# VH-VL binders against eRF1 methyltransferase catalytic subunit MTQ2 (MTQ2), part 14

Target 1, 221 residues: eRF1 methyltransferase catalytic subunit MTQ2 (MTQ2), of Saccharomyces cerevisiae (q03920)
Amino acid sequence: MLPTPYVKCDYDKVYEPAEDSFLILDCLEKEHDFLKQKFGNRLAIVCEIGSGSGIVTTFLMQNKIIPQENSIHLAVDINPWALEATLDTAKLNSCKSSFLEVIQADLNSSIRNNQVDVLIFNPPYVPAECVPDVPGSREEADQWLDLALLGGKDGMAITDKLLRQLEQILSPDGVAYILFCARNKPKEVIKRFVDTYKWNVKLIETRKAGWEVLSVYSFTR
Key: E = the ipSAE of ESMFold2; O = the ipSAE of OpenDDE; V2 = 0.75 times the mean of E and O plus 0.25 times the DockQ between their complexes.

## First folded at step 7 (VH-VL)

Design s41 (from c1 with light chain T94L; framework fv_axatilimab)
Fold by ESMFold2-Fast, scan of step 7:
Structure s41 (fold): chain C 221 residues (1-221), chain A 123 residues (1-123), chain B 107 residues (1-107)
Amino acid sequence: as target 1 above (221 residues)
Amino acid sequence: EVTLKESGPALVKPTQTLTLTCTFSGFSLSTYGMGVGWIRQPPGKALEWLANIYWDDDKYYNPSLKNRLTISKDTSKNQVVLTMTNMDPVDTATYYCARSYYDYWSGYPFDYWGQGTMVTVSS
Amino acid sequence: DIQMTQSPSSLSASVGDRVTITCLASQSISSYLAWYQQKPGKAPKLLIYAASSLQSGVPSRFSGSGSGTDYTLTISSLQPEDFATYYCQQSYSLPLTFGGGTKVEIK
């Protein structure tokens, strides 16, 4: 396995890396040669939505999944503590800050330009009665953590928003890696997506993580 | 075909440890998605899940009983063993082993069951 | 823990009747529900999985429906061999939990 980044941050404020995070790292390692071949000869824009601790973005940069001189990394999160954690994690692992930009944004508000070449999304996938409200201030730190976990009806509220806008986010050659849990009913979601958008969706890996079953799918035109 | 059969003592004294063995045929626990669980049923009462073990050696226990339960498998012998410590008369029940299909589309059903073995706990 | 409430706890019906058994979950279980038939002195038998999928070999008179918290097992035309206790079971969250059972007796 490629080296896993060191992470040191306040887990009362930021989502602690868990089985879902590590599955994404393993999937990206599997896709390493594919991504390097596809994007290694041009400038590529890599975006992680919901970067949390920054472990996934740092993994990509640290292991040069796309060479640094040919890539710009964007880490997007609504939680300001997650953005600070992402920068700190990158520094802890000796990544060059000049290739990393952190953006505080609500999911897709600043990235719908067909510019993203590689998108990674570990959504709030846990089913809940509703999606939590965005906290009114940075100082309500413990409330920011719920935004990383709770995904509303069937755990799909945030993922559905992303999927509806994916065509506007991804470049013509772009690829998105999105994590689902079994309770999201990913095969039904994927069938609906393929029927609607006529894109190619591929299962990269399914893994049992505690009682949960997690899956990562790649989305391409 | 697919068959499961429970074996173990019919009588257990209070405070003793119960060991039950499930011997199966028609499938292997080396096969992706295969698992075996244990379920019990006190006389005249509902079914209660105890523990599951899967092809990858992942183990799940009912939290209310977790400190008393151990589940293990011997794939080469087609056996799953459940151990339950500190038996009490309230644990008197028929104990079943059943195959668990670990597929999120199927909802993890128990698709084949053993005939059950009655365990009575008394002094 | 997710509580599964079955209703009725028992019923008596005539051969040929349509029988409906209800299972209510204390929270949404997203169709992670199975139905089992248990005859006196015997092990349970899987009838329905994923709320509405009929297990191989089970007669077509059995059907399952429902979503969220509310699920139903229907026997469209009750037969003498359908005398049994029926259990629902959720697999959405650990621990796996069963309903209290519904005993079906033929008049």
Scores: ipSAE 0.005, ipTM 0.482, lowest interface PAE 12.7, mean pLDDT 85

Design s46 (framework fv_tislelizumab)
Fold by ESMFold2-Fast, scan of step 7:
Structure s46 (fold): chain C 221 residues (1-221), chain A 121 residues (1-121), chain B 107 residues (1-107)
Amino acid sequence: as target 1 above (221 residues)
Amino acid sequence: QVQLQESGPGLVKPSETLSLTCTVSGGSISDYYVHWIRQPPGKGLEWIGVIYWDSDTNYNPSLKSRVTISKDTSKNQVSLKLSSVTAADTAVYYCARSYYDYWSGYPFDYWGQGTTVTVSS
Amino acid sequence: DIVMTQSPDSLAVSLGERATINCKSSQSISSYVAWYQQKPGQPPKLLINAASSLQSGVPDRFSGSGYGTDFTLTISSLQAEDVAVYYCQQSYSTPLTFGQGTKLEIK
């Protein structure tokens, strides 16, 4: 229903938007009224970890899911090409750069004191033998894409790291939207998270994408 | 198959630091969690701590002030350091692995053979 | 910390008879319990995970059951090689904790 951002970038270096990206857009559109009600009357900090092409951050800004005058968007990615792509994508879709900051970092290392009101994370969820090392330079394009896709054994290495830090990232009334594939065993992970931390976790949507079954869950206290 | 092997000095003097190494073969320590567990003579099992795939650690609160677990991924080795040892630290020390699980939800599927440590003058 | 309590401390069972070992957690741990067998001079060996999932290579006479706070390990027909100390372990939260062990002997 809402327009999808136009994206142009080097897909040899940056994750190309795919069914997982589009599922997240659809979930955020579904959550639009909830997010506007909760955060539309105060300054909100919206953070996307692993922004890639910038399609999700741009979608939020372009469609005013949280009004621009009431929100600051942070796009975090370890890949410097993804940060450039995020800025370019926002510009191509006429988003105001003064409301967008890009940060090169591993997960939330630059974010402190429970400051994030809305967190979006499309993790590297594909199971692999190991998590790739961070490339030694921008020009080593061969491994930047693998960092966006390969999530170690069971595809949970990066998601597991984020979940361990979630309480420290989210503001007291914050919400996180995290994507899983069926191979991550999200029902098992979420059951343990709920039992241990007593958070509210809600399935927003499940979608079959090729051989994968993808799901987006919202996490709130 | 995955194999783990502990090594280190069999005798440590009281008040000194115990240092043990776990060498892993048949798999990468970047792909799973490695735990240290000990067993005093004639007693049960006590979990010491874990190092996660990303080098983050979690320790048994009873030992936290004295224990450090670290790893060297290039050598595929995990190390345990336990400071200020006493006779109560005499035990067989095991390293064991589990897969990715936020709260160590996978049981210990592979164990080292254990190394005996005696704290004595 | 979650406390795991095993019963009995020791058990003597005749060859071919059923052996049952119990484990109780101080709080609900869903199905996050594992069972280990330890023979003298050897490291513990994983028998069962997730309360009831039998490990590959473990004889069918071993079974596990339980949910929440009460768990049981059963050996349907005791064999001589089953003489060992058995431990339960919770995997629900850190610190990971073990039961005190049950010594199984031939009667």
Scores: ipSAE 0.006, ipTM 0.457, lowest interface PAE 11.2, mean pLDDT 84

Design s47 (framework fv_tislelizumab)
Fold by ESMFold2-Fast, scan of step 7:
Structure s47 (fold): chain C 221 residues (1-221), chain A 122 residues (1-122), chain B 107 residues (1-107)
Amino acid sequence: as target 1 above (221 residues)
Amino acid sequence: QVQLQESGPGLVKPSETLSLTCTVSGGSISTYYVHWIRQPPGKGLEWIGVIYWSDDTNYNPSLKSRVTISKDTSKNQVSLKLSSVTAADTAVYYCARSYYDYVWGSYPFDYWGQGTTVTVSS
Amino acid sequence: DIVMTQSPDSLAVSLGERATINCKSSQSISSYVAWYQQKPGQPPKLLINAASSLQSGVPDRFSGSGYGTDFTLTISSLQAEDVAVYYCQQSYSTPLTFGQGTKLEIK
């Protein structure tokens, strides 16, 4: 019911919004009342890892899913074209630049020690033999797209790295929304995570998208 | 702390191969991009090429058929070879380091060597 | 190749006055422009990256602006030590290219 942001960027260089992106928007819309109630009365830090076109970060800002006066949005991506696209998308949808910061970083970079209140992650979830190398130049624009899609063995190389760091990233009452495809074996992954960290993990939505079955889970302490 | 230093012969004969070495101290070349840039007497700057952290190379198309850039990470050195030199290759040759600026997504040349003068003459 | 064109070729400015150097690219390059200062017998020194990001240790009188094809380097109050040749450089695509340089002199 909430409007989808307008996106206008070069899809030869930046991941084009697809069923996974739209599923995340729908999940955040479902969680709107929960997030507004939880973070509406204090300063909140919202971080999207792998912002791509910026559609998800812009959706959050445009629709005030978390009140603008109490939220700072961080958009993180290793692809420099994605960071430019994220700023352009926010501007195209009349979002205030003072509440958005873009950061070029590898997933291995520390975000904050227990300071992220809302984390959104649409990882490279497609299984592949290995994770692609970071391109050496902007001239290799098409190679940047592979970094957004290919997630190594079982599509879990990048997601596993994030899950291992989640305890140190999220604030005490923080929440993370992470997308999986069925080939990632999310039920097995979540069982190991819960057994290790004793957190609460909730399925928000499952949706068939072509040959993939996508799901979004929320992670809280 | 970080310093780059070019070295090599100051005189090279026409048709021969120019060989220069850039030695980096105070930091490792395996995490940086290293470029070669030249400046003919009284003229501006011309980018020659780069060697990436991945060991891939990219060269200026105008020089591509004659240029090779390589590195030896154990010695912290980057080398430039330019074949079939002519008087037009007379210049000061610089090596420069660049990094990926994770805020701006750019590759600035933050440290330069002092430059080494190469004259191509008989 | 992306061609970077600076204007003027030479500029004379009185001490304490504002100096402005322009750089134009042959195609849109977003904010991927760096500015360098070169004094005689020395290598270039990075002043500004990403059109407007001031390099650490560079005096606040230096600033950069611009986006797309038109870029400007400004020195708000010229000091004697600022006499040099200034170059713009694009990092948007290879081959990396520099402007022809602007020689800044005191009046």
Scores: ipSAE 0.000, ipTM 0.419, lowest interface PAE 17.8, mean pLDDT 83

Design s5 (framework fv_axatilimab)
Fold by ESMFold2-Fast, scan of step 7:
Structure s5 (fold): chain C 221 residues (1-221), chain A 124 residues (1-124), chain B 107 residues (1-107)
Amino acid sequence: as target 1 above (221 residues)
Amino acid sequence: EVTLKESGPALVKPTQTLTLTCTFSGFSLSTYGMGVGWIRQPPGKALEWLANIYWDDDKYYNPSLKNRLTISKDTSKNQVVLTMTNMDPVDTATYYCARSYYDYWLSGYPFDYWGQGTMVTVSS
Amino acid sequence: DIQMTQSPSSLSASVGDRVTITCLASQSISSYLAWYQQKPGKAPKLLIYAASSLQSGVPSRFSGSGSGTDYTLTISSLQPEDFATYYCQQSYSTPLTFGGGTKVEIK
């Protein structure tokens, strides 16, 4: 089993790694040979949206899921505390800072079209009446955590925004790994992507985590 | 048709162990999302959840009944067994088993089919 | 633990009446809320799941609404077979918890 990164950060301000995070790590470990074969022979751009503590991005780097000499890692989060945590986590696990860039942005707004080879997204998937507003300042620390958790109606508000942009984010041979909970009704979402948008969508793993049933799907053209 | 039926002793003496079996048909605990739970109801009182077991052998227990409960399944026999140790007169109740189906379309679907219940009286 | 508080604990109604029963959760349960009907000596029967979804085979006079911490079961026109005890139940987190029940009695 590949080692899990050490994480040390303020969980009052940053999403604490949980079963959803660990499921993503296990899925990426399962996909290691596929990703190495597909992207190991060229420069690949790996992007995690909503990096939080940085545990997933650090796992990819420390275990060389994409060979280090052939990959650049981008960690994107709207929460500035999460970006600091991501850098600290990478450093704590002896990752090379020259291969990691952190970007404060909403979703992929700062990423070039069709440039991302591997996209990882653990969205705010908890259903809520609406998506919280972005806090007005870094100092409103208690409000940043809600933004990581609450995903609007059916928990799909943020995921739907990303999915609508997926074609323009991913390179022609790119792959996206996106986590859903059962409350997101992923089968309906997947049906739309396969039938209407003609994507190849594959279930990588399903895991019961407390009362949530979590699943990670890969999206390719 | 989905059916569940509880079986076990009607009378249990204080300090003894209760073993209840739920036998079901119309679904399998090898199917993704399938689970079976146990719920009890003392005479004239509200429902109290005891334990759930799922297709992947994942188990959940009511912490208020700390260390007294064990839930297990035999997927090939379509049975779920609940064991409760150190029975006390306060545990006198009707015990139900019920299907707890959790899938992508029915998120939060707790107990959709119930057995008829079996009355367990704890007395000397 | 999430505490589920039902009100009222009992009510008297006549056939044809509109009946409303409320359920309050001690924290947000994100519509992971079910309603059950229980007749004397019988097992509970699922009426509503996911706060507002009607279980197959349940008459359309039953409806559920609500979000966050506040949920309501409505019976639009009470029938003789509807005199029973009703329970709400959250499935948002363990332990699963039920409300105390609302007994709907003949007036």
Scores: ipSAE 0.005, ipTM 0.462, lowest interface PAE 13.2, mean pLDDT 83

Design s6 (framework fv_axatilimab)
Fold by ESMFold2-Fast, scan of step 7:
Structure s6 (fold): chain C 221 residues (1-221), chain A 124 residues (1-124), chain B 107 residues (1-107)
Amino acid sequence: as target 1 above (221 residues)
Amino acid sequence: EVTLKESGPALVKPTQTLTLTCTFSGFSLSTYGMGVGWIRQPPGKALEWLANIYWDDDKYYNPSLKNRLTISKDTSKNQVVLTMTNMDPVDTATYYCARSYYDYGWSGYPFDYWGQGTMVTVSS
Amino acid sequence: DIQMTQSPSSLSASVGDRVTITCLASQSISSYLAWYQQKPGKAPKLLIYAASSLQSGVPSRFSGSGSGTDYTLTISSLQPEDFATYYCQQSYSTPLTFGGGTKVEIK
């Protein structure tokens, strides 16, 4: 029901929005009342890891899922082309740049000070023999796309790194929205996480997308 | 049963390079979440972390020593090797290798199994 | 770097005593803390991980507590085999850092 952002960027260099992106938009729309109740009366920090085209961050800003006067949006990506695309997408949809900061970083050097109130992560979830190396130059555009897609054995290498750091990233009232594909074995991952951290993990939605089955879960203390 | 054992020279001269090998059994560094680290302890002093390596070849170094340290693994041989350049008498210590395993229940990477340690003396 | 300060540096106790050792981090480490026991001439042994989780095979008289910057290791009824040096260690960020150690010696 809420408008989808317009996106115009070079999909040879930046992950093209697909069913996983659109599932996340639908889940955030579904969670709108919850998020406004929880964060509408304070300055909130919203962080998207792996922003790609910027479609998700822009959706949050243009639809004021958390009001701009009460929120700062951080878009994190290792791919410099994705950061440029995120800024361009926000501008194309009339979002104010003063409320958006883009950060080039990997998960090992992400924001870790219990600062993030809303975290969104569409990980490289596709199983592969190994995680690709970071390209040696900006001009190796084809190789930046592989970093957005390929998640190592069981597609969990990057997601696992984030889950290990989640307690250090999220504020006490924080919530994380993380996407999984069925090949990641999310039910087993979630059971272990709940048994370990005793956090509340909730399935927001499951959707078939081509040959993949995608799910978005929310993580709260 | 998990076991780790350090091997290398007992005596090193100043300016030389130290190479230590950790040989282990009862687990594999191809296993998700698995890692091995090196920790040293000078006689009568506290423990000091040096470096860790993980199943995905991710490497971490103590920044105070990073320009002197190299850690590598040979998963097929169940070995992790630490190399430290430009040895000095202050580097005299017992060097330990230890398993660092991430299971979601651990909230980090504690060192759950340790080798016996190998004493390295740096003297001219 | 995160500095880990242990207190006391040493203490004397008798069998049956309750012993407490404290560990102070220079910044919040969100319970990414382990405790180790080391006997003379031996490698350290993991006792507690994640601030309060008891390692398999470790007697229940050992317990850990704390959050943020302040952590405590407690031995509820000291036994003869517990006379050792104890170390805390944070794994919140690299470099991984250990406390200076607390020697528990017989009174």
Scores: ipSAE 0.006, ipTM 0.454, lowest interface PAE 12.8, mean pLDDT 84

## First folded at step 8 (VH-VL; framework fv_axatilimab)

Design d1 (from c1 with heavy chain T31D, light chain S31D A50G T94L; at its last look DockQ between E and O 0.11; V2 from the best seeds 0.00; counts 0 for: pae E 12.2 > 2, grease 20.4 > 18.9, SAP .505 > .496, placed apart)
Fold by OpenDDE, look of step 8:
Structure d1 (fold): chain C 221 residues (1-221), chain A 123 residues (1-123), chain B 107 residues (1-107)
Amino acid sequence: as target 1 above (221 residues)
Amino acid sequence: EVTLKESGPALVKPTQTLTLTCTFSGFSLSDYGMGVGWIRQPPGKALEWLANIYWDDDKYYNPSLKNRLTISKDTSKNQVVLTMTNMDPVDTATYYCARSYYDYWSGYPFDYWGQGTMVTVSS
Amino acid sequence: DIQMTQSPSSLSASVGDRVTITCLASQSISDYLAWYQQKPGKAPKLLIYGASSLQSGVPSRFSGSGSGTDYTLTISSLQPEDFATYYCQQSYSLPLTFGGGTKVEIK
């Protein structure tokens, strides 16, 4: 078992790592050999959208999921506190030898097309009446937390947006790891990608989190 | 072989507390994915879910009865206990314990059931 | 709560008949649907799980289908031992809920 990073962040402002976060870590551990084989001998762009506390990005760097000399890590989050947390968490876990850039952006809006080799996405997936608006200031702590949690009617509003952009985000050989809950109806999503878009989609890991059923799928062309 | 068996009083007076014990074999509540649930069935009526407990000690209750129900497990004894307070004649039913298992594709079905124990609430 | 509406409540059929029982969920349950058979004086028996997966030891004449909110249990050729009450059950969300049952009686 690969070590879990120590997290340094204000949980009043940033999403606290939970079962979904840990499931992603387990997924990455499971995919470690695959990722090494595929990206270990070339420069790879690793991007986490919604880095939050930085636990996932830090895990990637700390454990050299992709060799450090061959990887560039991008941590994207719309929450400025998450960016700070990501940097702090990385520092706390001695990730100085890794190249990390934090980017404040909405999803992939600040990333060039077709450059991401490894994409990790832990979306806001909780069903809600609507997707929260982006706060107008840093002081709206609760609103920033809501952004990390609430995903609209079926909890898929943000995930769907990312899925529509997936082809544009990933490099030709890129892989995306995306988390779902049962309420997101991942089966329908997977069916669309496999049958319509002709992508390769694999279930990597699943877990019971309370009553909720969580899963992580990999997406490749 | 998976087996479950309910034990407890056949007769309970109104306002008293019912305590039922499910003793099982063939699996352990220390095993990932394993759980035990209680379901009751009044005579001639449909099935009603009461409570579930899982390997990770998560407990779930029917909201309609939540305040009256307590579920616990003793993994070392392979037992699950259900207590139900303030019993009423309307609670007269056959009470079943059943194994519930977690599966990503299937959710939480009950694949093995005890034979059930009839509980009558009467003065 | 998710309501499970089972239909019909009862039906009469003959040996060899094709029998279809429907379960309608008040909302999508993502195939987290199980079917049970219960004979008088006996505990329910799991027949189908995950909407369409046949439980080990269950005859192949039983099948489950459906998606979203609509699910169906089919007995392709009714056998004498199949006269019983059948229940659907969702485990998509709490509380767990059962259908009202369908009694399959001999014509």
Scores: ipSAE 0.502, ipTM 0.830, lowest interface PAE 1.3, mean pLDDT 94
Fold by ESMFold2, look of step 8:
Structure d1 (fold): chain C 221 residues (1-221), chain A 123 residues (1-123), chain B 107 residues (1-107)
Amino acid sequence: as target 1 above (221 residues)
Amino acid sequence: EVTLKESGPALVKPTQTLTLTCTFSGFSLSDYGMGVGWIRQPPGKALEWLANIYWDDDKYYNPSLKNRLTISKDTSKNQVVLTMTNMDPVDTATYYCARSYYDYWSGYPFDYWGQGTMVTVSS
Amino acid sequence: DIQMTQSPSSLSASVGDRVTITCLASQSISDYLAWYQQKPGKAPKLLIYGASSLQSGVPSRFSGSGSGTDYTLTISSLQPEDFATYYCQQSYSLPLTFGGGTKVEIK
């Protein structure tokens, strides 16, 4: 029921919203009442790592999943084109009144202090021999797209880094939403994570997307 | 019981193509997370990784040999095949196949190895 | 490519000695490290994975430690059957790379 943001950006430089993006939107819609109940009466820090086109962060702001007065939205991406796209998408959908800050960073380097209340991460989950290097300049468009897609061995190179840091990122009552594909082996990943950290991890939604099977899990202490 | 065994020629002439077959039992490449890799060892020297293939047909090659290697699998026969073109005397080595399985915390160790097959490249 | 440098290249020790082998990576590999034992004429055998986890069936006298770029394999009480060459291997990034090996000779 909740409207999908309009997106307009250069898809030669920024990952185009696709089935994984829309699955995350559906998960946030499904979790709307939970998030409103948990965070709606206080200032909450909402962070998206890998904001890309800005569709997810804009969806949160546009639909007031957590009311504007109670929320600070952070959109993190290493791709400078994605940061510009995120601001443009928010503007296109009349989100100027929302507090949004974009941060150029590799993963969460600027947010590790147990401050994030809601974390959303659509990682580069595609298996590859290695994670691509960060491009040397903004003008290397094909290199930015590879960085958004390719997640190294089992597609878990970047996601594994985030999972190791999750305890330092989330506030005590925080929740993280992380997307996986079947080749990431999420059942085994979740089992080891829960055994290590004693957290609650719930499957929110799955979706077959042609050659992929996608899933989103919530992580709470 | 997991076992792997390499088969192929013991002698190859320079410029010829080497074809090696790894036949295994005790696991299947239809099983999620399973893979097989090839590693070689020249006489008296260190190990060198060549290629890996996984259950989902993802393939990874040593880039120093990228134009010479092809890896494939036949899941119904429990076999993995490696071909290496344009053989040279420096490629003389023992060739091993080994099982690789994804471990989220520790990568892709090679936990079971075949006995190895010696391949000599000479005129 | 991540270079793996082992030291020493060889060593001699007596039965009962404590033996330590070092593996240095050219960049951080975040514990994505395995240790293998290879006896003459035989295939390598996995000893340690994840830098410190002992493979099933491996005697407890073997242990792994370290982090970042610096890793060690320790044999707490050397036995006659431990003469072999030992290799480290990283799986943090492709290509997968092995150290040059450490030959352990028992006096």
Scores: ipSAE 0.006, ipTM 0.478, lowest interface PAE 12.2, mean pLDDT 85
ESMFold2 (binder alone), look of step 8: mean pLDDT 92; pTM 0.944

